VH-VL binders against q9h9l3. Designs and how they scored, part 270

Target 1, 176 residues: q9h9l3
Amino acid sequence: PRKMVAIDCEMVGTGPKGHVSSLARCSIVNYNGDVLYDEYILPPCHIVDYRTRWSGIRKQHMVNATPFKIARGQILKILTGKIVVGHAIHNDFKALQYFHPKSLTRDTSHIPPLNRKADCPENATMSLKHLTKKLLNRDIQVGKSGHSSVEDAQATMELYKLVEVEWEEHLARNPP
Key: E = the ipSAE of ESMFold2; O = the ipSAE of OpenDDE; V2 = 0.75 times the mean of E and O plus 0.25 times the DockQ between their complexes.

## First folded at step 15 (VH-VL)

Design y55 (framework fv_fezakinumab; at its last look DockQ between E and O 0.86; V2 from the best seeds 0.81)
Fold by ESMFold2, look of step 16:
Structure y55 (fold): chain C 176 residues (1-176), chain A 123 residues (1-123), chain B 111 residues (1-111)
Amino acid sequence: as target 1 above (176 residues)
Amino acid sequence: QVQLVQSGAEVKKPGASVKVSCKASGYTFTSYYMHWVRQAPGQGLEWVGWINPYTGFEFYAQKFRGRVTMTRDTSISTAYMELSRLRSDDTAVYYCARSGTYYYDSGPRFDPWGRGTLVTVSS
Amino acid sequence: QAVLTQPPSVSGAPGQRVTISCTGSSSDIGLGYDVHWYQQLPGTAPKLLIYDNSNRPSGVPDRFSGSKSGTSASLAITGLQAEDEADYYCQSYDSSLEGWVFGGGTQLTVL
């Protein structure tokens, strides 16, 4: 069976008025929630807006951060050949400047059986915080000091496990 | 109308450098990757590398690392590929080609392509 | 040597069907990366013909179709016409090479 990991990224604002999202942290966990990777990442462009309220990224985190090119190489080596689970995961791949195979991608923001378990419309886009509270009885992203990408990646993996058998069978019948 | 307009043909001697340009129009230049692909006479297509025009981040095929440099000038929506220490087997048509950065918008496919720039390396 | 393997040439009479294979490895097509196809008419730049294995861009006739299975992909052309005489390239992504990769190209001759 193909190995599975979960990923979560935090972005900062670069470019004019800080509107461009650039990767500044990435966390990857295995099936059991053990941390395989967790690094602060220095974007190749000047940071205009740390977006700390959401990203949790502060100037101090960038002092020893791994340069984007190096971090990208490390991350892609971990992701290659694996089923990668994330929440709104295509934003993470865009920030990595990487296209992961559709057949190996699992996005907990768009899994109808998961929404059904949460008593939500099957095609609605649900937040990670909401799903985690409803289905795992856990509070994540508490307060206004920013998200933890480790916490979010772990929650994402646990959410996927709730529907893994059903969803994997569905994808085998309906290849993307 | 999305277009990629490339610079004219070049004739170079071995050991020289060449810089080919690709001017984009009809779309937001910084929202898509720019690739370079070459084709030697009578041969197939060979990927050289890509640049993210927004950040300047570039990635090259292993064969070209150390000899190729990809840059851009966002003020004129133009990408550049410079190949140094030219050899006769670098004689080829060099194409620029656009790809998306996101599956929901153009994805990893090449569309459109420039018309190509012939670079001839001979002594 | 091309990363993806295509037959060097194929031929068919007008009205016939031909297929062009594209064989990769476990690090590219076999990992699930999509296959795209390009048509190159003599003296011109390549043009996107099929993307994401089987999708046709606007303006491409439905007699062109694509498929993917395992480590291989296939381009099928039915109702061959003289204008189909061209070179055809498959393209994908290879994780071990960390880059976009092409087949060696297939020269289609319409007899």
Scores: ipSAE 0.759, ipTM 0.899, lowest interface PAE 1.3, mean pLDDT 92
Fold by OpenDDE, look of step 15:
Structure y55 (fold): chain C 176 residues (1-176), chain A 123 residues (1-123), chain B 111 residues (1-111)
Amino acid sequence: as target 1 above (176 residues)
Amino acid sequence: QVQLVQSGAEVKKPGASVKVSCKASGYTFTSYYMHWVRQAPGQGLEWVGWINPYTGFEFYAQKFRGRVTMTRDTSISTAYMELSRLRSDDTAVYYCARSGTYYYDSGPRFDPWGRGTLVTVSS
Amino acid sequence: QAVLTQPPSVSGAPGQRVTISCTGSSSDIGLGYDVHWYQQLPGTAPKLLIYDNSNRPSGVPDRFSGSKSGTSASLAITGLQAEDEADYYCQSYDSSLEGWVFGGGTQLTVL
């Protein structure tokens, strides 16, 4: 079986009016929640909006941040060949400007059995925070300091593990 | 309709540079990646590289690194590919082609294609 | 030269069924990346024929079908017609190269 990792990224705003979401931090954890990667990343363009209240990113974090292209290479090396778990993971991959095989992707924001377990509509898109609270009885993304991508990646992995067996069987019967 | 209009044919000497343009219309230019693919006479398709018009991020096939530069002008929805230090084996039709930024927005399939730009390199 | 392997040529009579194979490796098709197919008529630009292994864009007849298994993909054309004479290319993504790759192309001749 393939190794499994969970990923969470934080983005800042670049470009005109800060509408471009650029990768500013990426965290990757293994199946056990151990941190494999956690780096601040320097976008190639000037940061217009740090989006600190959500991203947790501040100007000081960019002083020694890893240049995007270098970070992207490091991250892709970790992800290649792995089953990658994330929440609304398309945003992470988009920020990375990377394509991961669909068959090796697990998005916890679109797993009906997970929603069912949390007494949510199966076809609804629930937040990571909500699912984590309901199913793990854990509070994440609290306070005004912004999100922790490591914490979010760990929570995402823990959530997936709750439905891993059932979902993997489903995917085996219904390959994307 | 979605269209990619490329610049006209080019004739260059070895060692020179060529810059091909691809103007997009009928869709949001910055919402899709732009790829460049070339085809030598009587040969197959060869991927050159891609650029994200939204971020400006570009990535090139190893074969072309150091010689190719992809850029874009979002104000006129135009992508550019410049190839330097031209040699005879660079003679080819160069295509621009659109793809999605992720699987939810048409994914990595190339559609549509420009009509191609013939670049001839001869002494 | 090409990373994906296709037969150089295939042929068939009108009405027949032909198949074009596309063989990759563990770093592209075998890794799980989808395969796309393109049709290139003589003197024209390539046109998307099949995407995501087996999907047809609007306007593509159901005579064309695609499949993927293991490290290989296949394009099948049933009810072969004269207008199908063209070059066909498969495409995927190679993780080792961090880029898109094409097959060498297959020339289809309608007898």
Scores: ipSAE 0.849, ipTM 0.926, lowest interface PAE 0.6, mean pLDDT 94
ESMFold2, look of step 15: ipSAE 0.714; ipTM 0.888
ESMFold2 (binder alone), look of step 15: mean pLDDT 91; pTM 0.936
ESMFold2 (binder alone), look of step 16: mean pLDDT 91; pTM 0.931
OpenDDE, look of step 16: ipSAE 0.841; ipTM 0.924

Design y56 (framework fv_fezakinumab; at its last look DockQ between E and O 0.83; V2 from the best seeds 0.80)
Fold by OpenDDE, look of step 15:
Structure y56 (fold): chain C 176 residues (1-176), chain A 123 residues (1-123), chain B 111 residues (1-111)
Amino acid sequence: as target 1 above (176 residues)
Amino acid sequence: QVQLVQSGAEVKKPGASVKVSCKASGYTFTSYYMHWVRQAPGQGLEWVGWINPYTGFTFYAQKFEGRVTMTRDTSISTAYMELSRLRSDDTAVYYCARSGTYYYDSGPRFDPWGRGTLVTVSS
Amino acid sequence: QAVLTQPPSVSGAPGQRVTISCTGSSSDIGLGYDVHWYQQLPGTAPKLLIYDNSNRPSGVPDRFSGSKSGTSASLAITGLQAEDEADYYCQSYDSSLEGWVFGGGTQLTVL
């Protein structure tokens, strides 16, 4: 069986009016929640909006941030060949401008058994915060300091572990 | 309809540079990646690289690193590929092709393709 | 050169079934990346024929089908027609190269 990692990324706004979502931090944890990667990343373009209330990213974090191209290479080396777990993970992959095999991707925002366990509609898109509170009785993304990508990645992995057996069996019967 | 209109054929000497254009229409230019693929006469398809028109980020095949430059002008929905230090084995039809940004849109499949631009390099 | 391996040519009579293989490695198809197929008629640009291993775009006849298993993929054409004479290319993503790769192409001749 393939190793699993969970990923969470924070993005800042670049381009005109800051509408471009650019990778500014990436955190990757293993199955046990150990941090494998956690770096601030410097976008190639000028940052227009740090989106601090959401991203937790501040200007000071970009002083010694890892250039995007370098960070992307580091991240891809970690992800390659792994089952990658994330919440609304397409946003992370898009920010990375990276394609991970569908068969090796697990998006906790689209796992019906997980929603069912949380007494939510199976086909609804629930937030990571809500699912974490409901199923793990833990508060994440609290305060005004922004999100912690490490905390979010860890929560994502823990949520997936709740339905891992059932979901993996489902995927085996119904490969994407 | 979605269309990719490429610039006309080019004839260049060895050592020169060529810049091919690809104008997109019928869709949001910045919502899809643009790829460049070439095909030497009687040969197969070879991926050259891609650009994210939204961000301008580029990724090139290692073979072309240092010789190829991909750019875009979002105001006219046009992508450009410039190849420098041309040599005879660069003679090929160069295609631009669109793909999605991830699986949830149109994924990494190439659709549609431009009609191609013949670049001939000869002394 | 091509990273994915295809037979250089295949042939069949009208109405017959032909298959074109596409063999990759553990860093592309074998890693789980999807395979796409393209048809290139003589003197024209490639056209998407099959995407995500087995899906047909609008306008592609159901005579064309795709499959993937292990490190290889296959394109099958049933009820072969004269108009199917073309070059066919498989495509995937190679993680080691960090880029898209094509097969060498297969020339299909309808006898």
Scores: ipSAE 0.879, ipTM 0.934, lowest interface PAE 0.6, mean pLDDT 95
Fold by ESMFold2, look of step 15:
Order: C-alpha cells, then structure tokens, then sequence
Structure y56 (fold): chain C 176 residues (1-176), chain A 123 residues (1-123), chain B 111 residues (1-111)
C-alpha cells in the first residue's frame, strides 16, 4: 500500500562566509530507481560558495533554475504520503524547510542492520560512498565535477532494499 | 534565556492595517523559524503562517493569503506580521512562537511563545 | 475554525484522572504527523506541555502524558490538582491544508 521513494539533495553555501547550506539540486527516484524529479533550484538567498567540488553546482546551473518556493511545492507533492528514504536525510528535510513524518522516514546512515552488513559499528554514521562500496560493490561520487544527486538517490534506495524487510518489521514493533 | 517580546496593544478601524512586532533574545534569531498564531476573544488558536528569518522565506495559511505579510529585521532580531484590510473578525490576540528547523533540534513544536498582542478592530 | 476536534470541556475532582481527546484525519495525525499539546492558564500565553506525542519538557510533571493512535491523540492528566485548571490545545500538521493545525481547545475544570 504505501509507496516508497528515495531523495538526495545538493547544497550550496549562503550566508556569512558561505556557512549556511541551501538547496540547489534535488533528485527523487522511485523504488525501481526511475527518476521522478531532478531539478536545479535557485536558493532565495545570494550564493556565496557554490561548493562545486562536492555539490557539482556551477553558476550556469542557476541561470534557469526553479525558484525555491516553486521547487519546494513540487517536491513536497511527490513526498506526501510516501515512505522517503535518504542518507543523513535530516539535512535534506532541513534544506527543504519541511518536516516529514518520522514514521515515514528511512535514514540509511542510521540503520543498525545495514551497518552490521558492512562490518561497521551499529551506531556509527557511515558515508553513502563507503556503504555503497562495501555492500553494493559500486563506486559512486568518483567524478571530478562533484556528486550526482540522481546517482546518490539510486544508491540509497538499493542500500535500503538490503535491509527493507528486517527494518520495516523492526519499525512496526518499535514506532519512532 | 530565550524570550519573545511583543509590541503593545493596537486599536484599528476596519480597512486599516496593523503591524505587530516580536523581538527575540537569548538565541540565534536566524537559526529558528518564527510562527504567528492568533486567538479571537473566547476562542481557540489559529495558525497564520511562518517565516524563516535567515532567508526571509514565508508560508501563509490559505485563509490569510493576500492580506498578511511577514517580515523581519535580523539586525535587531525582530519579526513582524502585518495584516491589511482589517475587519471586525480580525480582533484577536496575535502571538509569535518559535520552532526548530529539523527534528534533531527543537523540531516543529512551538516553544517559546510571546505574551501576545491584542489587536482590536472597531468602528 | 478548528481543524482537530477536542471536547469543549472536561472536569474532574482533585486526585482523579482525566483525558482529553484530539481527533484529526488521514491528512494530519493519520498520515503520521506528531501531536503537541499546550496548556493555557487564564490570561496567559500557551505553554508547551507535551511534544512529539509523548515527550515532556523539563519541569512538566509525569502525571501529564500523551499518546497517539490512528487519527487520534490523547492527553492524560493523573493526580488532578487545582492548578491544572486551564485550556488545553492539541496541534499537528495537515498536508491537505499545508499548514500547522490546532484543536478547538478543551477547558479543564477542577471540581
């Protein structure tokens, strides 16, 4: 009954010294990894640091980017009522300025069974790159032009599938 | 100590506008959302909208779209709510209230609240 | 107009238990959004009493408790005291209205 999607966002630096993370790209994929949404997004503030090495965002991406308010509305319509999977997903929701229900949220950086499969401590927060390499035998984020939020969202969904049955049962017994 | 100090009571005529202020202290003003909630005499609480003080991004309850404007001045840590084309049923106490920006901090709950500003709309 | 439904009033004698219901819909509480409760003493601003369904802020005694199930939430007050006489509001988020929503409030009278 409840559909599942994965989300990943790329951030740029705004505010004093570029320290505030503001949404500049968002990608959403369905359970099969098909892209449902992938847009560059214009923050409502002046961009101080594009963070291109990590974000992949350049000035030209912002020229025709969707304004934040419009993009946020589009994204929230996709997320409403769905189980949303992400990696360190609280950062993505904070950048969207949105509170998704805890019971519908899955964070691959905080799933003990997933860490155990990767031979990591249960309560450690592991990077998406590390988990993907260990558990899917796949290298992501290897380009010189920053991360791809599509690639990262797809990897996140595949990681969740490795523990989906066990973790969904755990959450049913232990509601957040 | 976190405090929200609101401007004093206002008396307005129908058709006028009112601007209520909420000065924050004891925390980093731009790191939390500010909400406005009103309460008509003898009635319940009604959410008006919110502002992100850092970016100026606002979202208003549908009922108030086109009549409300929320702004802020970060240099004095003050949020504002302006309501235009006032009518008698806008008579209420208007509260500001702070919320966090994600679950792992203060979350979506309202804490603290200002003491409220009575706005009376009468002929 | 209140989006969440609360009884208009409830009463109890000192020492007794009372409960206050808060009923929403499939687009708010029923969709999984958390419920928060506020106490409003006469002539004062609301004060956070319970957050995220069941958590108590510092200084709120354990005789106040909250729960959520389906489309409804409940605030329970045990060991009722005269100082508990106040209005109580539940609050959540509603995806259809795209906003924060409150109950109509419940006036608690301590007999």
Amino acid sequence: as target 1 above (176 residues)
Amino acid sequence: QVQLVQSGAEVKKPGASVKVSCKASGYTFTSYYMHWVRQAPGQGLEWVGWINPYTGFTFYAQKFEGRVTMTRDTSISTAYMELSRLRSDDTAVYYCARSGTYYYDSGPRFDPWGRGTLVTVSS
Amino acid sequence: QAVLTQPPSVSGAPGQRVTISCTGSSSDIGLGYDVHWYQQLPGTAPKLLIYDNSNRPSGVPDRFSGSKSGTSASLAITGLQAEDEADYYCQSYDSSLEGWVFGGGTQLTVL
Scores: ipSAE 0.702, ipTM 0.884, lowest interface PAE 1.5, mean pLDDT 92
ESMFold2 (binder alone), look of step 15: mean pLDDT 91; pTM 0.927

Design y57 (framework fv_fezakinumab; at its last look DockQ between E and O 0.03; V2 from the best seeds 0.00; counts 0 for: pae E 2.8 > 2, SAP .504 > .496, placed apart)
Fold by ESMFold2, look of step 15:
Structure y57 (fold): chain C 176 residues (1-176), chain A 123 residues (1-123), chain B 111 residues (1-111)
Amino acid sequence: as target 1 above (176 residues)
Amino acid sequence: QVQLVQSGAEVKKPGASVKVSCKASGYTFTSYFMHWVRQAPGQGLEWVGWINPYTGFTFYAQKFRGRVTMTRDTSISTAYMELSRLRSDDTAVYYCARSGTYYYDSGPRFDPWGRGTLVTVSS
Amino acid sequence: QAVLTQPPSVSGAPGQRVTISCTGSSSDIGLGYDVYWYQQLPGTAPKLLIYDNSNRPSGVPDRFSGSKSGTSASLAITGLQAEDEADYYCQSYDSSLEGWVFGGGTQLTVL
């Protein structure tokens, strides 16, 4: 049977005025929430803005960080052949410079049954924090020291499990 | 409207290098990957690698690692492929082709293609 | 040495239907990677014909269709016309080779 993993990434600012989002941390968990991968990643470009309030990334994290090319290879090996769950997952794949099959991709920011369970409009893009509070009665991303990509990946997997049976049946009837 | 214009044919001796260019127009050059694909005379298509024009990140097919270098100049929306230590079996038409970076951005389909650059390696 | 296997040639009379197979492996099509088809007319660059297994770009006639099942894909052409005489290539991603792969190509002859 196909295995399922959840991914979350944190990005820093590179390029002119720090506007380019470059991968600086990636966490991957399995179906049970066990951590399969959690590394700080050194972007190939100069970091202009660590974005610490949101990313949790600080200069000290980069001292021993895995170079992007190496980290990307490690991450893609884990993702290969699996259903990958994420929240606004297109940003994670863009940061990885990688294209995962649509049929194996699940984005909790765009699942109508999940929004309906949260008493939200089905066409709305809801934040991970909001959905997690409403549906799991948990607070994530608390405080001002940045997000935890492990915590976020775990929350994303738990949210998907709430609609997994219904959504997988829907996708089988309506292939992407 | 969207167009990829490649440099002209090249004739090279074994052991030399060749650098072919691909100038993009009609779209935002840095928002899409650029691929290189070659086709030997009478043969099929062979993927060489890709470059992300925004970051300069490259990924090469295993066969070409150590011999190919892909670069770009974003100020003139141009991608380059350089192949070194040429052999006679490197004789081929070299195409550039654009692809998206993820599903929401056209995905990995190769569209459009350049018209190709013939590289002939002969003594 | 093509990673994806296509028949070297196929033929049909005008108005008929032909199919072109594309057989991959558990490391490419069989892992769920989508299939893309390209048409190459003599002396020209390849042109996108089918993307994401079954979708047609604007300007491609609906007599071209694609499908995928298991480790294989198929391109069907109905209502064959003389202008369809070309080489056809399938493409996918292969995780073992860490890259994009093409079929060996199929030469379509319209009798």
Scores: ipSAE 0.518, ipTM 0.843, lowest interface PAE 2.8, mean pLDDT 91
Fold by OpenDDE, look of step 15:
Structure y57 (fold): chain C 176 residues (1-176), chain A 123 residues (1-123), chain B 111 residues (1-111)
Amino acid sequence: as target 1 above (176 residues)
Amino acid sequence: QVQLVQSGAEVKKPGASVKVSCKASGYTFTSYFMHWVRQAPGQGLEWVGWINPYTGFTFYAQKFRGRVTMTRDTSISTAYMELSRLRSDDTAVYYCARSGTYYYDSGPRFDPWGRGTLVTVSS
Amino acid sequence: QAVLTQPPSVSGAPGQRVTISCTGSSSDIGLGYDVYWYQQLPGTAPKLLIYDNSNRPSGVPDRFSGSKSGTSASLAITGLQAEDEADYYCQSYDSSLEGWVFGGGTQLTVL
């Protein structure tokens, strides 16, 4: 069986009016929640909007940030060959300008059994914060400091673990 | 108190390698970046690079890429800087310096500094 | 090597006010990155003097003050004392170089 990791990224706004979402932090954890990667990342373009209240990113974080091209290489090296778990993970991959094989991707925002466990509609897209509270009785993304990508990645992994057996069996019978 | 204790002075021949150590105490080693800065005799400060002691990931100044390797041993809270293919203009005092990370909002300021390690490269 | 621009030397008599300028570019100070100042006494390691443009660490007298405007920063020392004789370095981050940059250093002599 392939190793499993969970990823969460934070993005800032670049380009005109800050409408372009650029990777500014990436966190990757293993199955046990151990941090494999956690770095601030410097976008190639000037940051117009840090989106701090959501991203948690501040200007000061960019002074020691890893340039995007380097960070991307580091991240891809970690992800290659792994089952990658994320929440609304398409956004993370887009920011990374990378697309992981669908067969090796697990998106906790699109797992009906997970929603069912949380007494949510199976076809609804629930937030990570909501699922974490319902199923793990844990509050994430609290405070004024914005999100913690490590915390979010860990929560994502823990959520997936709740439905791992069932979902993996489902995927085996119904390959994407 | 927060302290950075560096290894002793080194004398090397051109083409050799040198590895300087920096032992941290008084704080959580993995919660702060460790930077290396050098200063040639009578010259100014030059940033070499940083390491994230938690992950081991590094970033080097362009000038030193390919010649410098920064590592750490978390079990003894020690950071290392190795510079290879030494030349005479590598003669300098090499400092380790701590800076804050995103985990603890202490800011990116370099504080404290080690006392420095003199590396002399001469034929 | 790209560095921030400082005057090589400044001098003043005890009790006077001196200023040390630090001129950057649009890729460092001008981009909004903070400026830091370090004091280096003869034969010693640099010591943090000012952080985040104008903040003093504990133990640094209020005689020292920092400011930033545009692409430049300035360190002001009032009530100059003999013990202030040292080298002073400004520091910032340069996005184009993808790294920290220092000024060339300013030697302050107390007359």
Scores: ipSAE 0.164, ipTM 0.735, lowest interface PAE 2.5, mean pLDDT 92
ESMFold2 (binder alone), look of step 15: mean pLDDT 92; pTM 0.942

Design y58 (framework fv_fezakinumab; at its last look DockQ between E and O 0.89; V2 from the best seeds 0.81)
Fold by OpenDDE, look of step 15:
Structure y58 (fold): chain C 176 residues (1-176), chain A 123 residues (1-123), chain B 111 residues (1-111)
Amino acid sequence: as target 1 above (176 residues)
Amino acid sequence: QVQLVQSGAEVKKPGASVKVSCKASGYTFTSYFMHWVRQAPGQGLEWVGWINPYTGFEFYAQKFRGRVTMTRDTSISTAYMELSRLRSDDTAVYYCARSGTYYYDSGPRFDPWGRGTLVTVSS
Amino acid sequence: QAVLTQPPSVSGAPGQRVTISCTGSSSDIGLGYDVHWYQQLPGTAPKLLIYDNSNRPSGVPDRFSGSKSGTSASLAITGLQAEDEADYYCQSYDSSLEGWVFGGGTQLTVL
């Protein structure tokens, strides 16, 4: 069986009016929640909006941040060949400008058994915060300091583990 | 309709540089990646690299690193590929081709393609 | 130089069924990346024929079908027609190269 990792990224706004979402932090944890990667990343373009309220990213974090291309290489090396778990993970991969095999991707925002377990509509898109509270009785993304990508990645992995067996069986019968 | 219009044929000497343009229309230029693929006469397709017009991020195949530069001008929805230190084996038709930025955005399939730009390198 | 392996040529009579194989490795098709197919008529640019292993874009006849298994993919053409004479290329993504790769191409001749 393939190794499993969970990923969460924080993005800042670049480009005109800060509408471009650029990777500014990436955290990757293993199956046990151990941090494999956690770096601030310097976008190739000028940051217009740090989106600090949500991202937790501040100007000081960019002083010694890892250049995007270098960080991307490091991250891809970790992800390659792994089952990658994330929440709304397409945003992370898009920010990385990277394609991971669909068959090796697990998005906790689109797992009906997970929603069912949380007494939510199976086809609804629930937030990571909501699912974590309902299923793990844990509060994440609290306060005004922004999100912790490590905390979010760990929560994502824990959520997936709740439905791993059932979902993996489902995917085996219904490959993407 | 979605169209990719490329610049005209080029004839260059060895050691020179060539810059091919690809103007996009019929879609949001910055919402899709632009790829460059070349095809030597009578040979197969060879991926050169790609650029994200939105972010400016570019990535090149190992073979072309150090010689190729991909850029874009979003104001005119145009992508550029410049190849330097040309040699005879760079003679090929160079295609630009569009792909999605992720699976939800038409994924990494190339559609459509430009009509190609013939670049001939000869002494 | 092609990372994906295709037979250099295949042939068939009108109405027959032909298949074109595309063999990859554990770092591309075998890793789970999707395969796309392109048709290139003589003197023209490639055209998307099959995407995501088995999907047909609008305008592509159902005579064309694609499949993927393990480290290989296959393009099948049924009811072969004269207009199908062209070069066919498979494409995927190679994680080791961090880029897209093509097969060597297959020349299809309609007898």
Scores: ipSAE 0.887, ipTM 0.937, lowest interface PAE 0.6, mean pLDDT 95
Fold by ESMFold2, look of step 15:
Structure y58 (fold): chain C 176 residues (1-176), chain A 123 residues (1-123), chain B 111 residues (1-111)
Amino acid sequence: as target 1 above (176 residues)
Amino acid sequence: QVQLVQSGAEVKKPGASVKVSCKASGYTFTSYFMHWVRQAPGQGLEWVGWINPYTGFEFYAQKFRGRVTMTRDTSISTAYMELSRLRSDDTAVYYCARSGTYYYDSGPRFDPWGRGTLVTVSS
Amino acid sequence: QAVLTQPPSVSGAPGQRVTISCTGSSSDIGLGYDVHWYQQLPGTAPKLLIYDNSNRPSGVPDRFSGSKSGTSASLAITGLQAEDEADYYCQSYDSSLEGWVFGGGTQLTVL
């Protein structure tokens, strides 16, 4: 049986008009929600827009942040060989500049059984905040400080556990 | 039409450096990774490394670290690979090849390839 | 040596079927990384032939097909034609090497 982790990343704006999303924080938790990794990360490009209202990233976080190349190496070593759970997770992999195997990837924004449990259309793309409130009775991403990637990764793992048996069996019969 | 146009053949002495260029056209240069792959005469394909043209972030295969440098100039949509301290066993055709950065847009496959640049290292 | 293992050569008569194997390890194909195939005609650059294990790009004849199982992948060519005489390379990603990796190549001869 493969080990499972959940990941969540916070992005800042780089490039023209700050429209490119660059990795500025990454949090990884194990199956039990214990934190395996939680670091602020210095992007290789100039930060144009900290996006603080959503990212929680401020200039002071970048002073001692781990350079992207080093952080990427640390993160990929944790992810290798594991089932990685995330929400809209391909954005996290794009920010890491890494292609994780499709067969080891679980995206809580695209799991039909999870949507059905939330009384949502199975083809809808639901936000993490919405699913967490409906299915776990928790409010995440609360307050004035932006999102917490630790909190979000933990919520993502708990959401996946609600459908884990059914979805793993489905994927075994229907490889991506 | 998506194309990768590479610089012409080079002849170098051992110990010298070579810089190969790859000019991209027909797509947004900064939205895709650029890879370099070499092929010694009569041999197979060997991955050298890649660069993200947008950020300039690069990653090299372990055997080339310390001798290879990959750069780009986004104003002319051109990627570069420089190999230093050349040896006779660096004689090869050096290809550039494009890959996607996102599964929903081209993914990790190499398409297209440049036509290659022959680098000959001889004394 | 090459990270992925391919037979160095295969041959077949016109109209026949040939297969080319590509065997990796638990750190590449066996971890679930996709396999891509390239055709290299004599004196030319490689050309994408199959991607994501089994998909054909536009313009590739349907006599080319690919599959993956376990730590191995396979390229099949049916209805063999003289123009198919080329070198064929498989390619994947290897987590231990942290990079893209190729097979050693297979020279296909049409008899």
Scores: ipSAE 0.710, ipTM 0.892, lowest interface PAE 1.6, mean pLDDT 92
ESMFold2 (binder alone), look of step 15: mean pLDDT 91; pTM 0.937
ESMFold2, look of step 16: ipSAE 0.681; ipTM 0.879
ESMFold2 (binder alone), look of step 16: mean pLDDT 91; pTM 0.930
OpenDDE, look of step 16: ipSAE 0.879; ipTM 0.934

